# VHH binders against Cytidine deaminase 5 (CDA5), part 3

Target 1, 346 residues: Cytidine deaminase 5 (CDA5), of Arabidopsis thaliana (Mouse-ear cress) (q9s7l8)
Amino acid sequence: MAQQYKFVFTAEQAASEGVTDHKKLPKLIRKARNLVKAPSKVGAVGRASSGRFYLGVNVEFKGLLPHFSIHAEQFLIANLALNSEPKLTHLAVSDNGTVFQDPCYDCTRFLKEINNAHQIEILIKNAHGRDGSFKSLESHMPDEFGSESILSAEPSLLLMERDNCLALIDEDSAAGGISSNADLCSFLKLEALKAANKSYAPYRKCPSGVALFCEGEVYAGWYIETVDRTISLGPVQAALVDFIARGEGKGFDKITGAVLVEKKDAKVGQEDTARKLLEKIAAPNCDFKVFHCQEERKDWITGAVLVEKKDAKEGQEGKLLEKIAAPNCDFKVSHCDEELKDWIKL

## First folded at step 5 (VHH; framework vhh_brivekimig_d4)

Design s25 (from k12 with E105S)
Fold by ESMFold2-Fast, scan of step 5:
Structure s25 (fold): chain B 346 residues (1-346), chain A 122 residues (1-122)
Amino acid sequence: as target 1 above (346 residues)
Amino acid sequence: EVQLVESGGGVVQPGGSLRLSCAASGFTFSSYAMSWVRQAPGKGPEWVSSISGSGSSTLYADSVKGRFTISRDNSKNTLYLQMNSLRPEDTALYYCARWTDYSGSFLKYDVSSQGTLVTVSS
């Protein structure tokens, strides 16, 4: 059986909703607006390089400050990340369903964090505002893609595969995962850690993740940082994107458990924001716990196992190091450097 | 009435394999996380594995990780535990359990009283 998501559509599913090509993207926004539990005034729809279509809606929380809100474009990007989509090809934004809207400046700047940002095409209104035409994000915001993007030392990695190699520090069994007497808290801790390991935090190095429990299912999301910190997406907001997209219209008041995993003494902490949001929207008996993580040692060699570089084929060292490296560590090698090869012998 | 009925147990040699099944009825199976719990002779219950309602999230006890695989078929209302590379210490009565609520630090779940016996011996 194929999975059905109201916020994720195959090309065939999109066609059944009247979207036969990217120019008809705004039609999906109308459907999404009718499915969310939170108020929505703005929607976003995107096409990924996979050919799948993704939806985002603006989520506002009654009685909370605007910085708690999830913008439609942030929702869309989190939805892409949750589904391991590496690239966004086309984006359309619509306010009140029927009229195209140019994406807001802050949200288009958020799109800059995506690894293929310069190639993203956005739907922009024509001179009379009736019809739109697709324009590259780079041509729409050339100052954001000028010499700074070419000369920048930090690559844009938002939708790329990631493992932050984080481990929980508040557990005595750091080598062993969960105890034989597991509880829901242990289940949520591991899912939140898994989410934190996918967190995009290149500027302040404070990755974090949240796992939520609702009626037998776990929903998870991670902190997605931007260079403009005001538009960064918190891990609880990202987990709520997962909840809205996969939760089949369930209310937030059905969320009964939540765990946040973040670095101890992080410069950008998530606990206060997550706690305030969950206290407002989740079940009155929702239990929220915070656990701390740290980057685990990235030792690619454990013990005295040595691989003689002269006897290894190109790439063979990488496969061997992957097998003997610390568990849950990001190890990537297309070639082994000369210094590392001097340390590896069999 | 909620019912959980385990099956698939038996006697196997060390290194052997067994697949346990749990037939669920009386509730919307896909809306509940499920677990396998075992009790060895003369010992207390030990949690083995858990799976979320959709099957997208799984957890394993360190003692079984890499050897056991939990899965579910929501169309058949059935939970499975594939047990490979069985050891004498895996000898136990195996129960399936439905997650009922989360209130505080501890998971509350319904456990079947029936169980299915797994004996690993030569």
Scores: ipSAE 0.267, ipTM 0.650, lowest interface PAE 4.0, mean pLDDT 74

Design s26 (from k12 with E105T)
Fold by ESMFold2-Fast, scan of step 5:
Structure s26 (fold): chain B 346 residues (1-346), chain A 122 residues (1-122)
Amino acid sequence: as target 1 above (346 residues)
Amino acid sequence: EVQLVESGGGVVQPGGSLRLSCAASGFTFSSYAMSWVRQAPGKGPEWVSSISGSGSSTLYADSVKGRFTISRDNSKNTLYLQMNSLRPEDTALYYCARWTDYSGTFLKYDVSSQGTLVTVSS
């Protein structure tokens, strides 16, 4: 039909491109390069548990250091998150749609953060580097999924629904004021806060979100953390994934507004990185603002969940954790073979 | 071409209710933030409410907060404004608006050329 940018395919749409099973996934990368202007050489394509296929492309920013870039696999994971997909089942990476390659070490570790990571099948090259077969992520890197208690100490739940219970520190909102013009900055603050509340930041507890404005459209993304902080995806990069996937080929130089919401004095701050990136790629008149958030005070009587182990000693751990958590923040503690107890039965 | 067609206006007594609708076409509706803007006779335009493309975030002018509810149905490409507890000062021509650009802290948008008239009088 009509030519258009496309980063999400239904099973029927993928089949029309000749992709009737996961072994044909690399064909989508080549098709996308012909239908969509890819900004870089590398592409990734994945199948979600919903049956939909997602595309990711490597994004490099001219004149900026490599750590600002978005790997094709990171793009794919952000694209899944933006579309509320709970699981990734298959992944293939290719630099031209015909020759596929193994996901890089950093991207493989990024995949480990997904809640079904051990079952994700990735296309691995054969010994001759020409062809390959799908292999589970656990089989590909068994040491990362070994039965060691250390690996299960911090369960990876990326792509699971979450709410970080964050609110803006400054309630100097002008959004409620009557005006003949709407205050776009106030609206972008709310979209960025919403993004920060979806942020995956389990290791260092520094969630953040970004909202971008371009020609009437709002794009948003959030920080996605990995155990190794240096391979995490920043919120501005995640928002750019949304921009590329839904922006129909618009240039970054059309972005005229941006807001970052992050915790004040965060151990992992995003402001400097976001500012440098936007100064390089966005419109010369782009207005970038940063606002700070904190965990909102909770009415503790509603929505709290505490899981206590049947063993009395282990139950004390759950009670201590609940006492430490912010009173206006949802938290969940769950363990295998444990009894679930609510402070207030919902 | 962008088309925004408002409906649902009318004459109502103080304390009454009206529901405005805006049928949108010519763009990917779910990708754009939308607003309601009103203009009372002899006055400049006044922003009333905004909603994000997904419908998850809403903003209201202080004068209507708690009385008006903005919503959208992306499957029908339609924007709504439920107006309750209407007051004489709510009398205005109401316009559906699509965000188009940004200028400093103020948004630029396309508005319907027609609007829908709401008159609150005894």
Scores: ipSAE 0.023, ipTM 0.472, lowest interface PAE 6.5, mean pLDDT 72

Design s27 (from k12 with E105Y)
Fold by ESMFold2-Fast, scan of step 5:
Structure s27 (fold): chain B 346 residues (1-346), chain A 122 residues (1-122)
Amino acid sequence: as target 1 above (346 residues)
Amino acid sequence: EVQLVESGGGVVQPGGSLRLSCAASGFTFSSYAMSWVRQAPGKGPEWVSSISGSGSSTLYADSVKGRFTISRDNSKNTLYLQMNSLRPEDTALYYCARWTDYSGYFLKYDVSSQGTLVTVSS
């Protein structure tokens, strides 16, 4: 429905507004000023590899320090992640919701966490400040990039599909197992755990997720880390991105329940920040609960695994392994050729 | 204004299947999480299953997990419950419920006063 696409536009929807390609991103900023029920002006517009366009807005909280706020670029990246977009191709930013401007250095550094960061094109003003041109993130920030991105070899980068293989600690799981007496807390706990399993936390290994309850609906988000933690996005802030994007203009004072799932004794804990933020913006009677998780490692093989050597036949490439997975983790899939090693038969 | 109308109940033999529907009106259906709640003869209400507004998250009571599937069609403002491998103990009035708020540890629901009767008998 139209209301569902408040902060997301399909290629067709963007084209109907005159935005047929990335070169017209500044036009979408101007068009979008009246289209979204955001607490502030549109501050960022991005094009994903899917062809869809995403909006980001600056969100500041009265009476709280700046580190609680959500920058427009952080909002846009969280919005991409919430919609399972694997790549950002082009970005334009604005401070007034009508014209583009150069992106801030700290927000631009956040973009380098994305799996194709060196290929992202950002709109930069010309020397006289009137017109702009797209420049690669790498050329704009050479100090953050060499001939290759320092993150290119990592197993999973920001915006890539991930499963952190987290499970609730036994005492919490036993108390809140799936049962005929399920309550709101149990449901929010499961949603927050799902969010924590999507969390990007490669530097300090402290994934976390938050689920919020507002007038019959659940909103969720997860911690998105950067090497400089001061520009990282907290899980409650990420959940608020989901709330703003899908909440149809509801006020934060309508949030009546919240659950945080994070590792016990996390090096970077989220509880204090989440609690302070919710105390200021959520309903006066909002109930906030914290549950703890840990990495669950199960090395059970699911299904048959068949691997065979190449037979030196013309056109023979090898054989795809049937997927191997722990019950709650990502599937492991590989294609082997003449360098085969392992096999299991049923 | 807000209306929830259940249908699809009936008499079925053990091991049979039924599909329940709930037609919603008077509110923005896609913005609300929905649940199925049942009440067996002489017992209090028992939660069966829940689904988020987008349909991305589902929960099931242990007694029905693996046998029942909750789903929704937001374009038709309709909630569904597919019930397979039905047992005599599944006999109950089934209610469609909209999440509204919570108090303490429990959800508050808007439920239909009518419900739809499911009878599993030999």
Scores: ipSAE 0.007, ipTM 0.388, lowest interface PAE 9.3, mean pLDDT 72

Design s28 (from k12 with K108R)
Fold by ESMFold2-Fast, scan of step 5:
Structure s28 (fold): chain B 346 residues (1-346), chain A 122 residues (1-122)
Amino acid sequence: as target 1 above (346 residues)
Amino acid sequence: EVQLVESGGGVVQPGGSLRLSCAASGFTFSSYAMSWVRQAPGKGPEWVSSISGSGSSTLYADSVKGRFTISRDNSKNTLYLQMNSLRPEDTALYYCARWTDYSGEFLRYDVSSQGTLVTVSS
């Protein structure tokens, strides 16, 4: 078996380190510092609803401004998302593993984006500053959970399963001109597109994803937005979380290929930030490419197709499907009852 | 040291099926993305399919999409290509390839020198 950095622990693995429940989360930070080879010390540990425990580290890049960095709490949340964890139940933060800290204000706002934010318990210092006690995130920041929230209209919050229904619009697609370079580029495009389809971008509607190539393996991550764009996690940063967690201590200077997929003319574009970061940390000859995506219409696949077919003659059904189906899009026409027509009406 | 050994080729009628295997040794198989590449008589090499190290992502050339399935068994260090609904134009030497690097204009990977021959004819 290859040596692994311990950024994810099963309940049994955590118990073997002396952590039998969330009340012992502080012990994991101290233990994990000796088990994790990372650019920075472990600064966050969380328990997911699955019972698994996740670690986060602060990642800073030499010669770059602080907004390029990954906060330990952001790392933890990206790590949860990469492992398809639907909920965070408990969080503890530490500056150096010996003293517990309240999560920073910006990081607590990032936590607010999670679907179960009201129920997240965070370790807060006691009045004497020696020990901590768990308090709900809502109790710690009650004003942030007020009645008027733009997120109340969103169908899917952070960590919930998501498909942004994006497809590539670039003419240089995987279907055109197959070669060894096209093979790798096509694979990175697919992985970056998959990442963009998982991207959380509720405020500015600019989902994006990145795929990185390093020594025969692909690492991927996606943009995770907050109300304040300055504390949002970029897709390159999210892909670097995957790289650190699964890359077994490889240096960033071994990254030789990268693809960004984002919407054309996005209000919050990722290309400039991604290029600057990769130029600083990746291999000097790293090939970085940007491809653009757009949303595919979902309304023509099931319900809309049924409505159109109700008035069609047998010989006209194929023409109706061609009228509303995306080029090269595989779809199935489902049998629907007539009441579905009322749901399609706005 | 690094070895890729293809097998499973043969002669099959149009519409038939074959399963190709690639036995890998000399490296940590699960850490590398793998591809199948073919070369028809008198033609240049054509990429067929790729699979990530974990097996979670796959890609196919349009010419084989829906007919071929790439898979891997990391516990056995083996790559597979299930070929269904074979056509005369699928006749080629099939090679498995290990991704090793990407640098400049060219993808760097190891390709088996032997290959396995697939002939689709009546």
Scores: ipSAE 0.071, ipTM 0.499, lowest interface PAE 5.6, mean pLDDT 73

Design s29 (from k12 with K108S)
Fold by ESMFold2-Fast, scan of step 5:
Structure s29 (fold): chain B 346 residues (1-346), chain A 122 residues (1-122)
Amino acid sequence: as target 1 above (346 residues)
Amino acid sequence: EVQLVESGGGVVQPGGSLRLSCAASGFTFSSYAMSWVRQAPGKGPEWVSSISGSGSSTLYADSVKGRFTISRDNSKNTLYLQMNSLRPEDTALYYCARWTDYSGEFLSYDVSSQGTLVTVSS
């Protein structure tokens, strides 16, 4: 018979599977790990602050280097983000449904990007390797949450609602045919732009999003950056998380269209990686297009600029504005004192 | 075995409103992008609006943008078109259509044979 293809559970649905609290989280992993073809079957399960449960699985791509892969924890975090969950409370990782394992150290560093990451509880094996207990991420990785750590001083905004205030540069390219015929590219451009506006790119300021088309449905995902850029999740990988979670076991070879939206001349570009991955896994005739975006101006920043100038210490002006303003939005100054205009470079 | 059954058409005065429904069966409704297509008397088919399988993405013809709203209820396998500020030129037989993956164009779709008639007249 068919397996229940599910990567998101309400508290009631999880309870019906025998998971009434976070201590029973590993029971859900067995459902997801066999739904994706991977050389190693690692799964992750998490409880969100909403009370819902989320699954993640490792995804590896035949003939591609490991850095193209999606780790189970990255999948889980992307799945949470796709479902607008602001916080993760508990995490467990397993190779098998009845056996849990300690999360990869590099993968747990990815978790520190989440708002209130120090409060996330992770299932860790005890000294005998058979039973486990939940330990806070902070107690598991105390050096990452020390008083001198940027995370402990300034909590990350990953999983927080955001709007990067991006608009497409190539509007003139869409002027023909849309009023009489809709084309697939029009849908994918709009969805990829929406995804780019949700992208978490705090370090390099290069948000991006991808939309994929498969058998009548659009799947989307966005770039999720980490301080350790080697474990950042690309937008095509994030879109594939959406594809796997909602696609009910469809093969990647059914993907026939894809659009990437990213900033022109981005310091962290996604085009080459996305193209390489799609050429390897998607349908042979998959149409892949790249469109460019830029930040829109926002006049609401004028008051915030005046506050920052008055209170800011030398070298802290930009960081204070980041706290007040929406992430990655353009700054527009229209009513400043003469002295303040000399301080602000637009 | 794919079936699409439209309803909700009728006669309405200019400036009035109507809500069209399309009941789908014989396929996994949530896995398909859907569209509304209309055909005015003596004219060819005209695309009106489209919606992705999840309902997160919508697209409208310029002639109806701001007046019509496409939506879906996947728990009921039903597609909707809310039509406001109706004009005489909106008079047409309205069809529900299911997208296909054979080509990347909207015109690659399955259309019901029934349709529902909308007449806008004073």
Scores: ipSAE 0.143, ipTM 0.548, lowest interface PAE 4.3, mean pLDDT 73

Design s3 (from k12 with W99F)
Fold by ESMFold2-Fast, scan of step 5:
Structure s3 (fold): chain B 346 residues (1-346), chain A 122 residues (1-122)
Amino acid sequence: as target 1 above (346 residues)
Amino acid sequence: EVQLVESGGGVVQPGGSLRLSCAASGFTFSSYAMSWVRQAPGKGPEWVSSISGSGSSTLYADSVKGRFTISRDNSKNTLYLQMNSLRPEDTALYYCARFTDYSGEFLKYDVSSQGTLVTVSS
């Protein structure tokens, strides 16, 4: 009688629902509708290189402008990121699970940010209105792939592992030395910082993350940027994707705590958007706090020891060189410079 | 029904080590932040350590920082507390707890009724 719905399926789980291959992806969309009730529903379903299937739903918030909403394709991408999936292989979009649609043009441009974008296959309707066929994103949008749109550096693309090397500003440190060691706020602050460190923000350099608390559970998400601000996914929206996907049908009105971590000097801040959204959907007395972060730099280490490594040459060994920035040194190696730990001699 | 079953307690000399385990059932373990809470004889409960659902974030009480390590195995629905350099002051019943909420100056937990006794004899 009761149906248990999920936003992530193994190949075996998908097969039990009649989805034995990517061509039957639209069949999974109807399950997502039972978990999120929105006025208009456009579902998305994708297959990852892992063989797992992911669902996305359109989420609209009553009384808020459309730019606060989560498009089904954005939901799907955030869901992939939250599950550390490195690649999306196939995508299908449908309003009712029985009739598929071509993806929104702006949302397909969002897909271009993914590291394997030119190889993503999307289900496109035939000109004769019969069956659809999968086309590569590149063949669907050839003009968009003719020029380099972002700086390519590893790791630089969406869905690739990243660490933004962010730390809380001293006055807001989550590593103890600020608040009670038993404080939920300190716990949410650390989760939001970890989310901000995974944030994809290549254009405006303003990574951010959000952690939400609901009935003993923590949900988190991070800002996912596109070249066009209007199709970027905010960190609170990304955290709500985690909430919907893992929250087993809980209402947003059960969210009682939230923390946003963002850069102090962010050109585009997330606080106003997050606050308006949470005020509308979360518990009436939901506690929302904002903390600031900045990139770790070598200049934080007074008297730092700098280590330089050289490769071995014929007739020479590989050699480590040490440089001291100040004579009275006490030094630390940042997490972003993890490789240097192997080269430090004491 | 939520069930938390602790084990691994015992009698140990000062400077010794123990590893506590907590087997969880009746809820989606990986979705909940978990904590260890202890209660020394004649005293109230004291929060010891917490870990997020994914295991990516940990917090420790100042009294145990650097000596205790909290960890979890979500595939086995099990929470752990590795206790090193044990002191007489660590003598307490240790409870596995599911972190539920914050209320003003206090943290709220669902705690097991069983507990596991740790005695550090000096």
Scores: ipSAE 0.005, ipTM 0.344, lowest interface PAE 10.9, mean pLDDT 72

Design s30 (from k12 with K108G)
Fold by ESMFold2-Fast, scan of step 5:
Structure s30 (fold): chain B 346 residues (1-346), chain A 122 residues (1-122)
Amino acid sequence: as target 1 above (346 residues)
Amino acid sequence: EVQLVESGGGVVQPGGSLRLSCAASGFTFSSYAMSWVRQAPGKGPEWVSSISGSGSSTLYADSVKGRFTISRDNSKNTLYLQMNSLRPEDTALYYCARWTDYSGEFLGYDVSSQGTLVTVSS
């Protein structure tokens, strides 16, 4: 069957849709907005460093509070992340495909999280309000960049390739992964775990991911955090971006399975929000399950290695783990100390 | 009627390669996730690899990761499994499977009754 609309375009495909100049980017928004049937008129279009164009639309859920919704700019950023785009170069926001708008304040904070944020050009209204010109995000909001760069504990690395080094807790996983027909029920768990491993959670360290099943296809998304947690994008919302972008106009009521993977006892939990959203929009018989993960440890970091280091001066045991831990894992000495106490029993 | 017909099996020496094909008919191929599963003599079925309907997501069993590649051509209604660096333990009947339903407890799928035999021996 023919595809109705696309949320990702090559430069050639965009030109065939009449987007021959970057100032005509809002034309692509109309197609995406019609597909989603969103109540909001706001849409976003972005150009990535790859030369591809990405679309975002507002998604509001009937009968749910506004904080469940997906802003057009959040949709766009999730769409970029799902397609492994490392950089956004240009962004335009439009209410109706013909009138340009400045991005909202909350959405500019999402843009600030991107690794090349200071170089992103956004379409800003001209003095006469009818046409726009591109202006760097940093020059548009210079005070925000200066303040956050001083206070940030982590660099702005949204859209950079990431691996959170998470594994399912043994009690929730099959030994050695999926290895037989009986283990196929674990497929959504592994897809949700993959999503959690891509999750951007630099402030509260509570990554999570969701996988959705609809008519033979799996859709996935992950938690994307911002400094202001109230504008962070939940993993179910991110998975719904994938569903809308690749699902070819399927209704949410055809989603029959969902799995959330998040850390056990996470300070920022996703289960309640995910459950409420899926109960409202998914198939009445949709099965939603939650599984827990934890940071993966090297199995050769053992009591034997710790015993050898014990012969060194007092207080050196934690420093050994810092030297051995994988460079892409968020593995801190204080977190290790609690787990190391269990090794005394060996 | 849903039909899945595998081909491409054969006898190869360790370290050799084979490409399996599965011709699908009787359903909208691009709408369904597909899997390869295998059954070695005297053992139960083992899941090998899965691919989403669009082809954008793939998943592999640890035993084949880095050696096998799953792919699909939705214009030809065909699923593929490229098998490299074959080992004696890869010897099995290989089956093409269509995902039918999932409720979080059980994944249902239609599996070809035919299969294609892969024998890796010296």
Scores: ipSAE 0.157, ipTM 0.539, lowest interface PAE 4.6, mean pLDDT 73

Design s32 (from k12 with Y109F)
Fold by ESMFold2-Fast, scan of step 5:
Structure s32 (fold): chain B 346 residues (1-346), chain A 122 residues (1-122)
Amino acid sequence: as target 1 above (346 residues)
Amino acid sequence: EVQLVESGGGVVQPGGSLRLSCAASGFTFSSYAMSWVRQAPGKGPEWVSSISGSGSSTLYADSVKGRFTISRDNSKNTLYLQMNSLRPEDTALYYCARWTDYSGEFLKFDVSSQGTLVTVSS
């Protein structure tokens, strides 16, 4: 009767379940597909470069359109991101742990957003029999890996460490961002802002994050964009991946608080989708609030500062114009009384 | 049934340090966000710090940021507050509190009735 829910396994833990190599990944899918009681029995399992194994399950919401759902491959990628895994090495998809199936085309395109996508090996089903063979994602979809690919041009890809340098704009009833009082809303605002700062939104530049409260614990997730927005993963869906993976089988009807942080006047807004989903699945008394963020100023010149070089003789000091920059921006400082110049990066 | 027992208070001089502990029992400790709340003599309660059930998220009152650190050990059902650079205004009874499902006021926290006294005096 008691169920143990697990969505992350060490190599040793996977071996204890009979998974000694990536070819036996469907054994873990078979275990995971029963965890959420999803209508679809399709599951996904992946091996990360860390050697850990990650599980994904399909999540569908009764009475809602398919675009609200979480595909098993999307679940898996969100789970990798939530655990700060930098690379996915192998992926297998199966509907029952015995029969492999090819990843759907849309989900395969979602995998392209990952920083090592060209090296990911996916299990492709054989025409006859129950076995499959691993093929590189690039080999399976060669036309998708052209010279103009986001995989070769974008400076920060999905699963790479990211800080969007977002800060909350003022609240309607208070000057400044997060309240100085310890209330649930202030706590959720902070977590949703942290999530928004991890959001992958390279195409439409509308990062967002969601934080959920359930029985004393906070779960969070962020918007993960694809070039085709119809297969993008919303921040509330990503937060639900965190909820399912860490919530030990709690029902969605136990979620009593939620906060969305997104850019004001975003071209791709998340409020309507998040509100509709939470109204359907969360506790009837769930408090859902939306707050807005904006990018912090990257640079401005504040004034001149006199500084002493560490190797300067006593009384021999330089002068510099100090530039205030955002945490992810480079700036340079020059010592005006010396020919030597120092370079500092943030 | 639900029990929270604070300890670690004492008399210290300004600039000193203390570590408070809260032993929890009667509920699944790891499933609840926890807070430290203090009450100076003759004043209302003031929130100090909060930590999520997993310990991944923390929040601090502006008055204690950079001086206090909240932490928890879920294997021991214990909440901690490391207090450094103590000031006379930190003098208060300190209570650990369990987050309720509803919060807008820290008075809605489930708090221990005992508390632990911290006195900072020169």
Scores: ipSAE 0.028, ipTM 0.494, lowest interface PAE 7.0, mean pLDDT 72

